# Designs tried in a protein design chat: VH-VL binders against q9rc53r339to534. Part 20

Target 1, 196 residues: q9rc53r339to534
Amino acid sequence: AQTHEFSNKLNTISGFLQLGKIDEAVDFIQKERKIQQEWIHFFIERVNDPTVSAVLLGKISQAQELGIDVDIDPSSQLLTPLQERQQELLVTMIGNLLENAFDALLASGIENKKIYISFTDMGDDFIFEVEDNGPGIPPQLMESIFEEGFSTKEGTHRGFGLALVKKAVHELGGAIFLEEGELGGACFVLTIPKHE
Key: E = the ipSAE of ESMFold2; O = the ipSAE of OpenDDE; V2 = 0.75 times the mean of E and O plus 0.25 times the DockQ between their complexes.

## First folded at step 4 (VH-VL)

Design N9 (framework fv_daratumumab)
Fold by ESMFold2-Fast, scan of step 4:
Structure N9 (fold): chain C 196 residues (1-196), chain A 120 residues (1-120), chain B 107 residues (1-107)
Amino acid sequence: as target 1 above (196 residues)
Amino acid sequence: EVQLLESGGGLVQPGGSLRLSCAVSGFTFSNYWMSWVRQAPGKGLEWVSAISGSGSYTYYADSVKGRFTISRDNSKNTLYLQMNSLRAEDTAVYFCAKGRYFGSSPFDYWGQGTLVTVSS
Amino acid sequence: EIVLTQSPATLSLSPGERATLSCRASQSVGRYLAWYQQKPGQAPRLLIYDASNRATGIPARFSGSGSGTDFTLTISSLEPEDFAVYYCQQRYSWPLTFGQGTKVEIK
């Protein structure tokens, strides 16, 4: 039920943004009490793709419900138009990276759960980064985390998240990196060429 | 066009201090990790220190920990390395290097290097 | 720290020949290995990142392969400008480390 309700709300927000009805989108979100007005204004100014904006706003809302603090680097921007396939796959990759961060943080038992998001399109590539303050990826698992069906969560029906990201980014001629981050947990960086 | 230019190298006595600078242009400096990498004459590359885009996180090689301090001034697009208690084994060409993306490495752009000689 | 061992120390070849350079890590670094080229008196130049991805502007004759602990840089047909020292680097964990280098020299 919550999944259907969330999807309907996200579709409404996306619809308003796609139609340029920014005031209506802001009003809708404020009435839901789940997303800060500052986030909406940030995305309107810094992200030109309504679908990407809708997905990120939806994930921020989900994180808040899970008690996870999300921050986006204030220098972030995504102003270059995305090709249809780039948009579809980027949305999939964003979703799977954030779901993996949520899962790691919820399993960690830490009190102050944080995710830091950064993205840019100022160079030759679209770059998207997701970092958490969880336990990170154990060295022995770094090779296997991108394998289809891999999961450290017993009894889950997930296990395709990072494998899907690897497949999607490969299709776009890009790459995914596991970096040292500022928060001390896992830090994933996506690189997607603007032109193939 | 991305450019990195080191300065501040020179001859210094053991136990002395030097401050290296690296002036950068052609990218949004505050968004990128920066590193110092050194190379002793006729030897290989040795990573020295790294600093995050915001300056909030710094990392050091064990050989320089407690003696060197990496810092940056994002308003001046300049990276610094304060080197104290210098030893003969610190003699090297010091390169500044830009991390690719928002990660600490790999290094997609390098400066030309500045020579530091520690000798009596 | 993770130790990277390059072999051979020196590779003596002629233009037109294939060069194969090895880098072994003391523990798994996944795919997080880069290769650099350095010519005398110059700064290093990024060739390959994440084991197999060619950096912007790098000629197609350069290729990288491997994962885990064993990595290879291949130059399919040496050009005169390819005679240089090559370094591998891991970015898997702190501190960042480089291999000791392989010198590719004219026979």
Scores: ipSAE 0.007, ipTM 0.473, lowest interface PAE 12.8, mean pLDDT 82

## First folded at step 6 (VH-VL; framework fv_trastuzumab)

Design E1 (at its last look DockQ between E and O 0.03; V2 from the best seeds 0.00; counts 0 for: pae O 7.1 > 2, grease 19.3 > 18.9, placed apart)
Fold by OpenDDE, look of step 6:
Structure E1 (fold): chain C 196 residues (1-196), chain A 118 residues (1-118), chain B 107 residues (1-107)
Amino acid sequence: as target 1 above (196 residues)
Amino acid sequence: EVQLVESGGGLVQPGGSLRLSCAASGFTFSNYHIHWVRQAPGKGLEWVARISWSGGYTRYADSVKGRFTISADTSKNTAYLQMNSLRAEDTAVYYCARGGFRYPLDYWGQGTLVTVSS
Amino acid sequence: DIQMTQSPSSLSASVGDRVTITCRASQSIYSYVAWYQQKPGKAPKLLIYAASSLQSGVPSRFSGSRSGTDFTLTISSLQPEDFATYYCQQHYSWPYTFGQGTKVEIK
């Protein structure tokens, strides 16, 4: 689903083209591209694993198309090499956490949708955090959101994605936590030991 | 069965220190937090502090901030409350309780009495 | 901080009576309210969470409701074991805060 923001950008480009303002259209597109390049530069410098970078970049692009503002903590870094299985499962977990956030935000109807991401490898564990400003998780669902086949009343398949995340993180000897965040929505924290 | 057991309470002089322990059992700690709640004699309940089992996320009531430190040893399934610079008004039964993000305190320990008196 | 104003501070009732306790939040906290029962010398026990959800093992005579920022605990038919002190609590934002408590005594 195209959000108002994406639609507005397309309309702007279309407007320039209809007016014969080709240079302005190109300039506008270049500005958007620059933003993407900045993300690429960010990941190149702070994330050693190209697969993880690619997944995050793809999700950021998807978020932008959905009108969701994504912010990554500027102190984030992932420079420690991942084992093959760690990489595979981390990609799965990141993808599912972000999709879950997307679904929650889109269902909420909130105008200023936002996701905050942070990650670090400074300690003995990899820590990954995904937070949104959606409705959050009600207390009665806290135990159930990680169960397979769990579905919200609105038909969102949060249960499958989060169940996969929980399974994956446990396989790595880590844990997933639902924490209190700053944005008011759901805040998921993954902890993964670097070494078993 | 979910169980929380407090220990470490006792009599201490003003300005003194005390360390409380909360031993947890019977549940997986993922997605849960441990809270400390206190109750002065004949008074109501007051939330004191919270820690996630990840150990990285702590919250404190203003009344204890800078004096109390909540911590946890996941290998022992035990949470701690280090209380420094104790005051008479800190006299209370201290409970540990299980919680979560915007989640009720669904299980409580029996409590341990802390008395601050000269 | 969010204030939870609980009323009444105490009430007298008989076995079989309908008992109602109210808490008003100082701001919107949606449905993030819990109710606890505490007996003398014992730890609090969770009765209701999310304003109206009954905790497992709690008798059905206990119920909770919400109207805006007003929250109500109801005991439909008071039993002998229900004489205790009850507390409301918000679990929406830090710091968590409790109501002042309501002591339910034998009439």
Scores: ipSAE 0.016, ipTM 0.580, lowest interface PAE 7.1, mean pLDDT 89
Fold by ESMFold2, look of step 6:
Structure E1 (fold): chain C 196 residues (1-196), chain A 118 residues (1-118), chain B 107 residues (1-107)
Amino acid sequence: as target 1 above (196 residues)
Amino acid sequence: EVQLVESGGGLVQPGGSLRLSCAASGFTFSNYHIHWVRQAPGKGLEWVARISWSGGYTRYADSVKGRFTISADTSKNTAYLQMNSLRAEDTAVYYCARGGFRYPLDYWGQGTLVTVSS
Amino acid sequence: DIQMTQSPSSLSASVGDRVTITCRASQSIYSYVAWYQQKPGKAPKLLIYAASSLQSGVPSRFSGSRSGTDFTLTISSLQPEDFATYYCQQHYSWPYTFGQGTKVEIK
C-alpha cells in the first residue's frame, strides 16, 4: 500500500513540473518530508490500528495543503484493538468530523486556522474529540446540525456529514455531542463502547 | 522513576504573588498534562489548573481564573503556577500531578505549602 | 461542573473487614472515575482508574466497580496500613472534581 501512495505523490510533483510550477513542486516536497517524519513516530507509539493511523495521516496532510494547523494531544492513545465494524465506522466518523472542521475554518475569516484532536482508550469507552478555532455552533442550531441536508452554504452538495456521523455512532451504541473546547470553536466528542 | 517535586511555597500577604515550580523527572514531560491540585488544611482536594504542553493549552478552575497562570518550560521539564492577587482562601498545600487526555492523576508530588495571611 | 457525592464521610472497621465506599456523579461520566488513598501528611496515591482498573503496584484487595453513575471502591480485607482518607475523582471533563473524602478508621 505504500507504493501507490508514493506514486500519487510523484504524479503530483510531476504535474507541477510539467506546468512549470517549480516553486509549488519544491513546497510540496518539503511539506511531505515534514509530515512523514513527525507523525510516523507518534503513530507507531500511540495508535495500534493502521487504518485509523492512515486516515489521520491523510487528513493531516490535507489540512496542511489547506493552511490549517493540526495538533494531536500527545497523551492520546488507541492501543486497544478495534472490532472490524468499529474500525470501519470510526474511520468514516473521523473523516467526516475533520471535513466539517475544514469547511467551517475555510468559510471563516480566521487567520491562524487550527484543529486539535484528542483520543483515549483509557476507560470502557473509546473517546475521540475534534475541535477547531472557528466560529462555533450557536445553541439554537445544535440539534439542526445533525439533520440530513443541513447547510448554511447552499450549493451542489448539502451538508450531510454530521448526519452520517450520528447514524454511525448510534450503530456502535455510542454518542456524539458538543462540548466546550480549548480553541473557542466547535468541539465534537464521540463516545464508543468497547463492548457491545 | 517518575518524580514530581514542587517548590516555591511560603508565607505571603493578601494581594501578593508567588510562583510555584513543579520539576519533573523519569518521563518525557511534553507527552503528558501537568495539573495543579490544592488542599486547604483539614479539607478536601480541589483541582486548580492544567497544561497540555502540545500547543500550550491551559485550563483553570473558576476560583482562580484571571489570577493564576500555568506555564511550562519543556527544556527544563518544569511546570509553573504563577499566583497573583492571592487571598486567604488560597491557603493550601499545592500538589502537582501528571495526567493526560481524560487520564487519572497517576503520579503526585509531595506538595508545597502556601499560606496567605496578613 | 460535575459533582461527585461521596459516602460515607467516615467509617470505622476492624482489620479483615470488607469495606465499601460509594461515589455518585451528578451526570454521566461513563467509566472515568479514579480512587485515591491519602494518608496524613502525604500526597494522594492513585488506586483505581477508569472505574475498575487497578493501578500498578496496588494490592489486589482493592477493587472498583460502576453501576450507571454510582461508583464503588471495595477493600476486601482491611489491613492496618489501609487507615487513610479515600477520594473519588471524575477524570471525564473539565474541571476535574473530587468527592468530599471518606476517612477510614481502624477500630
Scores: ipSAE 0.683, ipTM 0.836, lowest interface PAE 1.0, mean pLDDT 87
ESMFold2 (binder alone), look of step 6: mean pLDDT 91; pTM 0.940

Design E2 (at its last look DockQ between E and O 0.85; V2 from the best seeds 0.70)
Fold by ESMFold2, look of step 7:
Structure E2 (fold): chain C 196 residues (1-196), chain A 118 residues (1-118), chain B 107 residues (1-107)
Amino acid sequence: as target 1 above (196 residues)
Amino acid sequence: EVQLVESGGGLVQPGGSLRLSCAASGFTFSNYHIHWVRQAPGKGLEWVARISPSGGYTRYADSVKGRFTISADTSKNTAYLQMNSLRAEDTAVYYCARGGFRYPLDYWGQGTLVTVSS
Amino acid sequence: DIQMTQSPSSLSASVGDRVTITCRASQSIYSYVAWYQQKPGKAPKLLIYAASSLQSGVPSRFSGSRSGTDFTLTISSLQPEDFATYYCQQYYSWPLTFGQGTKVEIK
C-alpha cells in the first residue's frame, strides 16, 4: 500500500509536468510535504503503535488521492500497548471500515466527501469510530450489512469487508455497531476490551 | 495550569440574545473539546453544547438546539456560546469545561450567571 | 438519551463516617462515568473518571467502582471539606447526562 501510494503521487507530479503545469506541480509537492509533516507529528504524539499509525497514514493518503477530506479528532489517543492479535485484527478492521467509507462516498453524488475518525484508550476498552457524510445505512439494512457477500454495488466486487470486521472484532471479545454521527452518514463504532 | 474563564453573563428579557465567552489557557486549545454546562438556581447540572475547535464539530442538547450556537476562535483560545430566543428556563450559571472524545470534563471555569426575566 | 439515576438525593453524615453514593445508567456505558464534587458557589471538580480512576490531586479516601450499569462513589472516612454535592455523569454517548446529585450534609 505504501509503494502503490508513492507511485500515485509520482504519477500526479509527472502528469502536471508533462502538461506544462509547473506551478501546479510545485503546489502539489509543497502541500503534500506540509500535510505529511503535520500527520506524522500527530501520530508520533498520540499513537504508540507503528502499525496502526502506518495504516491510518496510508489510508489518509489514499483518501486525499480520491478527493476525500479526512479529519481525526485531535483528542484521540492510542497509547496503551496492543497485544499482538489485537494489533493484527485492528489493522484489518480499520482498513476495511475506511475502504467501505471510500466506496460509499465514491458511489454517492456528494461533492464534499468527508470522513471523521475518532479513537481512545481512556477506559477499559479501545474505541474506534469511523464516520462519513455519505447516504448512511437505511434501518431495514442494518443487520444485513454484516452478512457475508452483502453489497449494494454491481460488478465483480464482493462485499466481504464488514462481515470480516464483525468476525474480527468478535474474536477480540468486542463489538461493532452503528451510531448517529456528526456528519449525517454512517458512523461505525468498534469496541475492543483491553483484557478478556 | 489549565484555566478556563467565562464572561458575558447578565440579565436579558425573554426572546433576547446573549453571547458568552470562555477564555482558555495552560493547554493546547485545539487538542481538546470545549463544553458548556449549565445549572439552574438550586438545581443539578445540565450539559448544553460541545465543540471540537480544530474541526468546528458541534453537539447540542435538545433543549437548546436551533437557539444556541457554540463556536470557537482557535487564534484567541476562546470558545463562545451564542444564545438566541432566550426563555426563563435558560436562567442558570453557565460553566465552560474541557473535554475530548470520550474524555471526562476535567477542568471547569468559575461560571457566569445568565438571568432571563421580564 | 441515557438516564443516570443517582441515590440518595441527600444524606446526613458525621466526620469519619463512610459514605456511599450510587448511580445507575439506563443502558450500557462501559466505564465512561465520572464523579464530580461541587461546593456552594463553586464549579464542579472532577474526582473520579473511567468509573474507578482517581483524578490527580484527589485524596485516596475517594474511590469509584462499577458493576454492570451500577456505579458507586465511596468516601471511606468523611472529612470536613467533603460536605458538598456529588454528581455522577456519563460521557459515553451524546447528549452527556448527569445524575440528579447527592447533597452530603453535616449531621
Scores: ipSAE 0.661, ipTM 0.825, lowest interface PAE 1.2, mean pLDDT 88
Fold by OpenDDE, look of step 6:
Structure E2 (fold): chain C 196 residues (1-196), chain A 118 residues (1-118), chain B 107 residues (1-107)
Amino acid sequence: as target 1 above (196 residues)
Amino acid sequence: EVQLVESGGGLVQPGGSLRLSCAASGFTFSNYHIHWVRQAPGKGLEWVARISPSGGYTRYADSVKGRFTISADTSKNTAYLQMNSLRAEDTAVYYCARGGFRYPLDYWGQGTLVTVSS
Amino acid sequence: DIQMTQSPSSLSASVGDRVTITCRASQSIYSYVAWYQQKPGKAPKLLIYAASSLQSGVPSRFSGSRSGTDFTLTISSLQPEDFATYYCQQYYSWPLTFGQGTKVEIK
């Protein structure tokens, strides 16, 4: 199913074409292309692991289709090589954290949905943060959200994402925290030791 | 060469306002954070505020919240600190410094003196 | 807020001496600690980051170490140009916080 934002972009292109505005259509397409190229360039420079880059790029694309604006702190870097198990679990954790953010934002109905990602390898630990501008997490639920099967939303097969993240990060000897963010919503912080 | 140059300091009365500028050069401005750190005469260092110029994300120390506003103009590679409702305890040398996400303050300006006195 | 308790507040030493300055964090901050040198009338200068990484251009006589929440700056052999005030800083959590400073004076 075409997402609302994707449909809007196609409609815009179609509109230009119907109006005989070929140059405007081309320019519009080129702008979209440029955005993608900028992301690729960013990851080439700042992320050494192509699998991590691919996952992030995929999620960024998905977010765009959902009408969610994703930003990455430009000072972010992940240049330290990951061990095989670290890579596998990091990808899983990132995926689930972002999916969780998507769900929270979509359920909230908040305008101007946004996710902010930051990460660094400057130290003994990898730090990864995913923040959204959604409703946040009430203090009374801060411990429960990591429990298997816990969900504030209706539906089957929900409430396992954050539990999986917690399990994965603990396997790596790390930790997951909920901290105060800059966007007003939930801010999850992963810490992963580089060496056991 | 990475350079940060502060300006705008001076003498102001309590309750007054002042705007500081931090002109950056020698690096990609949008790839870093800019911080303001102040030092009262004969005292230690106190973090004041931070901005990520590319996204406009800001953080403030509790001591300046509601009174100070940090901003940036990426087209000018310049960060600003608008200081309102100034108090005597705001008297300090104000430094701008380059930082990043979970990053040290690796380059500093030479600072500009702000004196709040009647 | 995370407190960085720095000690001593001041010390006297001679050229060639081994100097040690310590900061203790009020909670775990992993290795997100920096050390700065400041001379009178000058801006701070970054010496050490990530608790133990030497900033480019800084002499090798400077070193940093971590033990849990205890952080140490060491000058292996004090030189005349090293007489200054030193600060530790955590950049793990907001707000950023500094130690109280240590003034290294000539004996």
Scores: ipSAE 0.667, ipTM 0.862, lowest interface PAE 0.7, mean pLDDT 92
ESMFold2, look of step 6: ipSAE 0.613; ipTM 0.812
ESMFold2 (binder alone), look of step 6: mean pLDDT 94; pTM 0.960
ESMFold2 (binder alone), look of step 7: mean pLDDT 94; pTM 0.960
OpenDDE, look of step 7: ipSAE 0.650; ipTM 0.860

Design E3 (at its last look DockQ between E and O 0.03; V2 from the best seeds 0.00; counts 0 for: pae O 7.0 > 2, placed apart)
Fold by OpenDDE, look of step 6:
Structure E3 (fold): chain C 196 residues (1-196), chain A 118 residues (1-118), chain B 107 residues (1-107)
Amino acid sequence: as target 1 above (196 residues)
Amino acid sequence: EVQLVESGGGLVQPGGSLRLSCAASGFTFSDYHIHWVRQAPGKGLEWVARISWSGGYTRYADSVKGRFTISADTSKNTAYLQMNSLRAEDTAVYYCARGGFRYPLDYWGQGTLVTVSS
Amino acid sequence: DIQMTQSPSSLSASVGDRVTITCRASQSIYSYVAWYQQKPGKAPKLLIYAASSLQSGVPSRFSGSRSGTDFTLTISSLQPEDFATYYCQQYYSWPLTFGQGTKVEIK
């Protein structure tokens, strides 16, 4: 989905081009690219697994297109090697958690949409956190949100993302739970043991 | 049965200190947040502070920030409210209550009276 | 801070009457509203959560509803034990805030 922010950026570039201001257009594009390069640099230093990095980077780009501000805790680190199955399932879980956050934020209509991500490999467990500033989860739905087919939204193929996450994390011997965050929306935390 | 029991209330002079306790039973303390809510005589309810057990996160009402400290001892299933620099306007029945993230206060203690007076 | 404007501050009613209490939030808080009953010298008791969900053990004559930022507690048929003070509360954002309270008195 194209948001006002993305549209505005395109309009800005288009405007420069229509005015024959090529240098300004290039400069504008370069600034956006620089942001992306900063993310790449961050992941190179902080995340050992290139597949996980690629997924996160892709989702960050998607968030930007959706007008969602993404922030990653600068202390985040994932340098411990993942087992093949851990990698596969972690990528799935991260993708689905972020997609769920996107859906919640877009449906809310809230201004200044934001997602906060944090991860660490310190200790005996991998910990991954995804938090948004959306409406959150009401108490009566706290257990149901992980059920297959559960959705508060209309549409096909909804309500399987969180169920998949729960299934995946359990397969790894870990757990998922909803915690209180700083942004006021939903805050999902994954804990995955490094060793079975 | 879920139960919360407050203690530690009493008479104190302005500028004095008091420590309240909230002993919980019938549930695992770490699964819930504990709140303090106070009620001045003849007045409504005012939220005071909260402590979460998952990370020990604390929040305070602006009216008590810098003066009150909420804490907990999980080994005793007890939460505390350390009240310093007490003022007359702090006079109230203090309740502890069980809650959660975006969760109502579903169980309350009987309350303990704090009177700040010269 | 989110304001919960509760009305009326007091009302007189008879046993068997339908009683309605309203709270208006200063902004959207979705359904993160609870209602409490408090009797003199006692702690508040949770009646309704999530705007319209009945707490376990609470009589069915109590109900809650939401319309936008307007929240309503209804007692379909007032009983003798229902004479008390009622409070609405939002738990959407910090700080938690309560309505001013409504005292339901016997006519």
Scores: ipSAE 0.018, ipTM 0.586, lowest interface PAE 7.0, mean pLDDT 88
Fold by ESMFold2, look of step 6:
Structure E3 (fold): chain C 196 residues (1-196), chain A 118 residues (1-118), chain B 107 residues (1-107)
Amino acid sequence: as target 1 above (196 residues)
Amino acid sequence: EVQLVESGGGLVQPGGSLRLSCAASGFTFSDYHIHWVRQAPGKGLEWVARISWSGGYTRYADSVKGRFTISADTSKNTAYLQMNSLRAEDTAVYYCARGGFRYPLDYWGQGTLVTVSS
Amino acid sequence: DIQMTQSPSSLSASVGDRVTITCRASQSIYSYVAWYQQKPGKAPKLLIYAASSLQSGVPSRFSGSRSGTDFTLTISSLQPEDFATYYCQQYYSWPLTFGQGTKVEIK
């Protein structure tokens, strides 16, 4: 019944999209995933790419189900059109970075779990940051977290996810690295040149 | 018309405290960051602090960390810089400026002078 | 911290001259460099952002360029109102940092 109910919900969403009823599809998804309408308004104003908006909204909904508070820097913007390959790989990278943040926070046992997302297209590069208020990355592990199969004994990161992010960003001519963020945990930074 | 107006500067003794205000108008404040930048007499510019307006997230220069606190009240369109344990080297004109995530300081106030002397 | 090494510290030029000010970052900052003009007794004013983008309302005689970690502000034909001090600034990484400034004096 669960599989059939899931299929019926997907058909409803597909029906709305096929009929060009984007707002109705959004409303249905929000109800089913309990996503706040305020996020939709932010994405309409700040993110012109519907696929990137969809992955961010989906991950925000997932975070809410996990008891994780998500903020996006209000000055964030992605108004510059993405090339098809940039869009495909960025979606993958954002998803994996957020999943790593979820895993780190869930394993940490902290009560006030928080993720902060920031992004910009102001310069010659797209920049995306994903940070959490979890335990962070010890300096001695910083090189190894991007290797395939890496996993901390505490279960805070998936090495396969970060290895995929590293390969994806390098295909786009960019880089991924860690910086000190505003929350005291891990802060992953993606840089992607617009014209590479 | 974007405007930023600083106030609250003055003379204070070393070890004293002072609170600066930055009143903002002409833009949606929750969409930006507010920064404080200072300039000692006859010297260059030094970044001091930043707050992400709606998110309450802060950053500080090492020279003021632990002594200064930046805050904001979005309902009053005002940012604040609480300066404690003031030292002679804090003497400067303090500017507030509008910014954002990897966004330039595109509008500045006219500044307010803070003088720390005995 | 990222150091922004600005040169020269001062220069003298005549009206109509081409003026060039340089700034070198101590590490990669991509294009996240701004240039500001500050006239005596006034607040700084943004001229250039993203290394080469001209801020609205700024005369086209101002331009910026980037080569790796080297950044340049150019005034193609100096005007009397361009007497000022100019600062570069990186806004890529915390803390934000400025160059030491270049005072442009008109002969």
Scores: ipSAE 0.575, ipTM 0.787, lowest interface PAE 1.7, mean pLDDT 87
ESMFold2 (binder alone), look of step 6: mean pLDDT 93; pTM 0.952

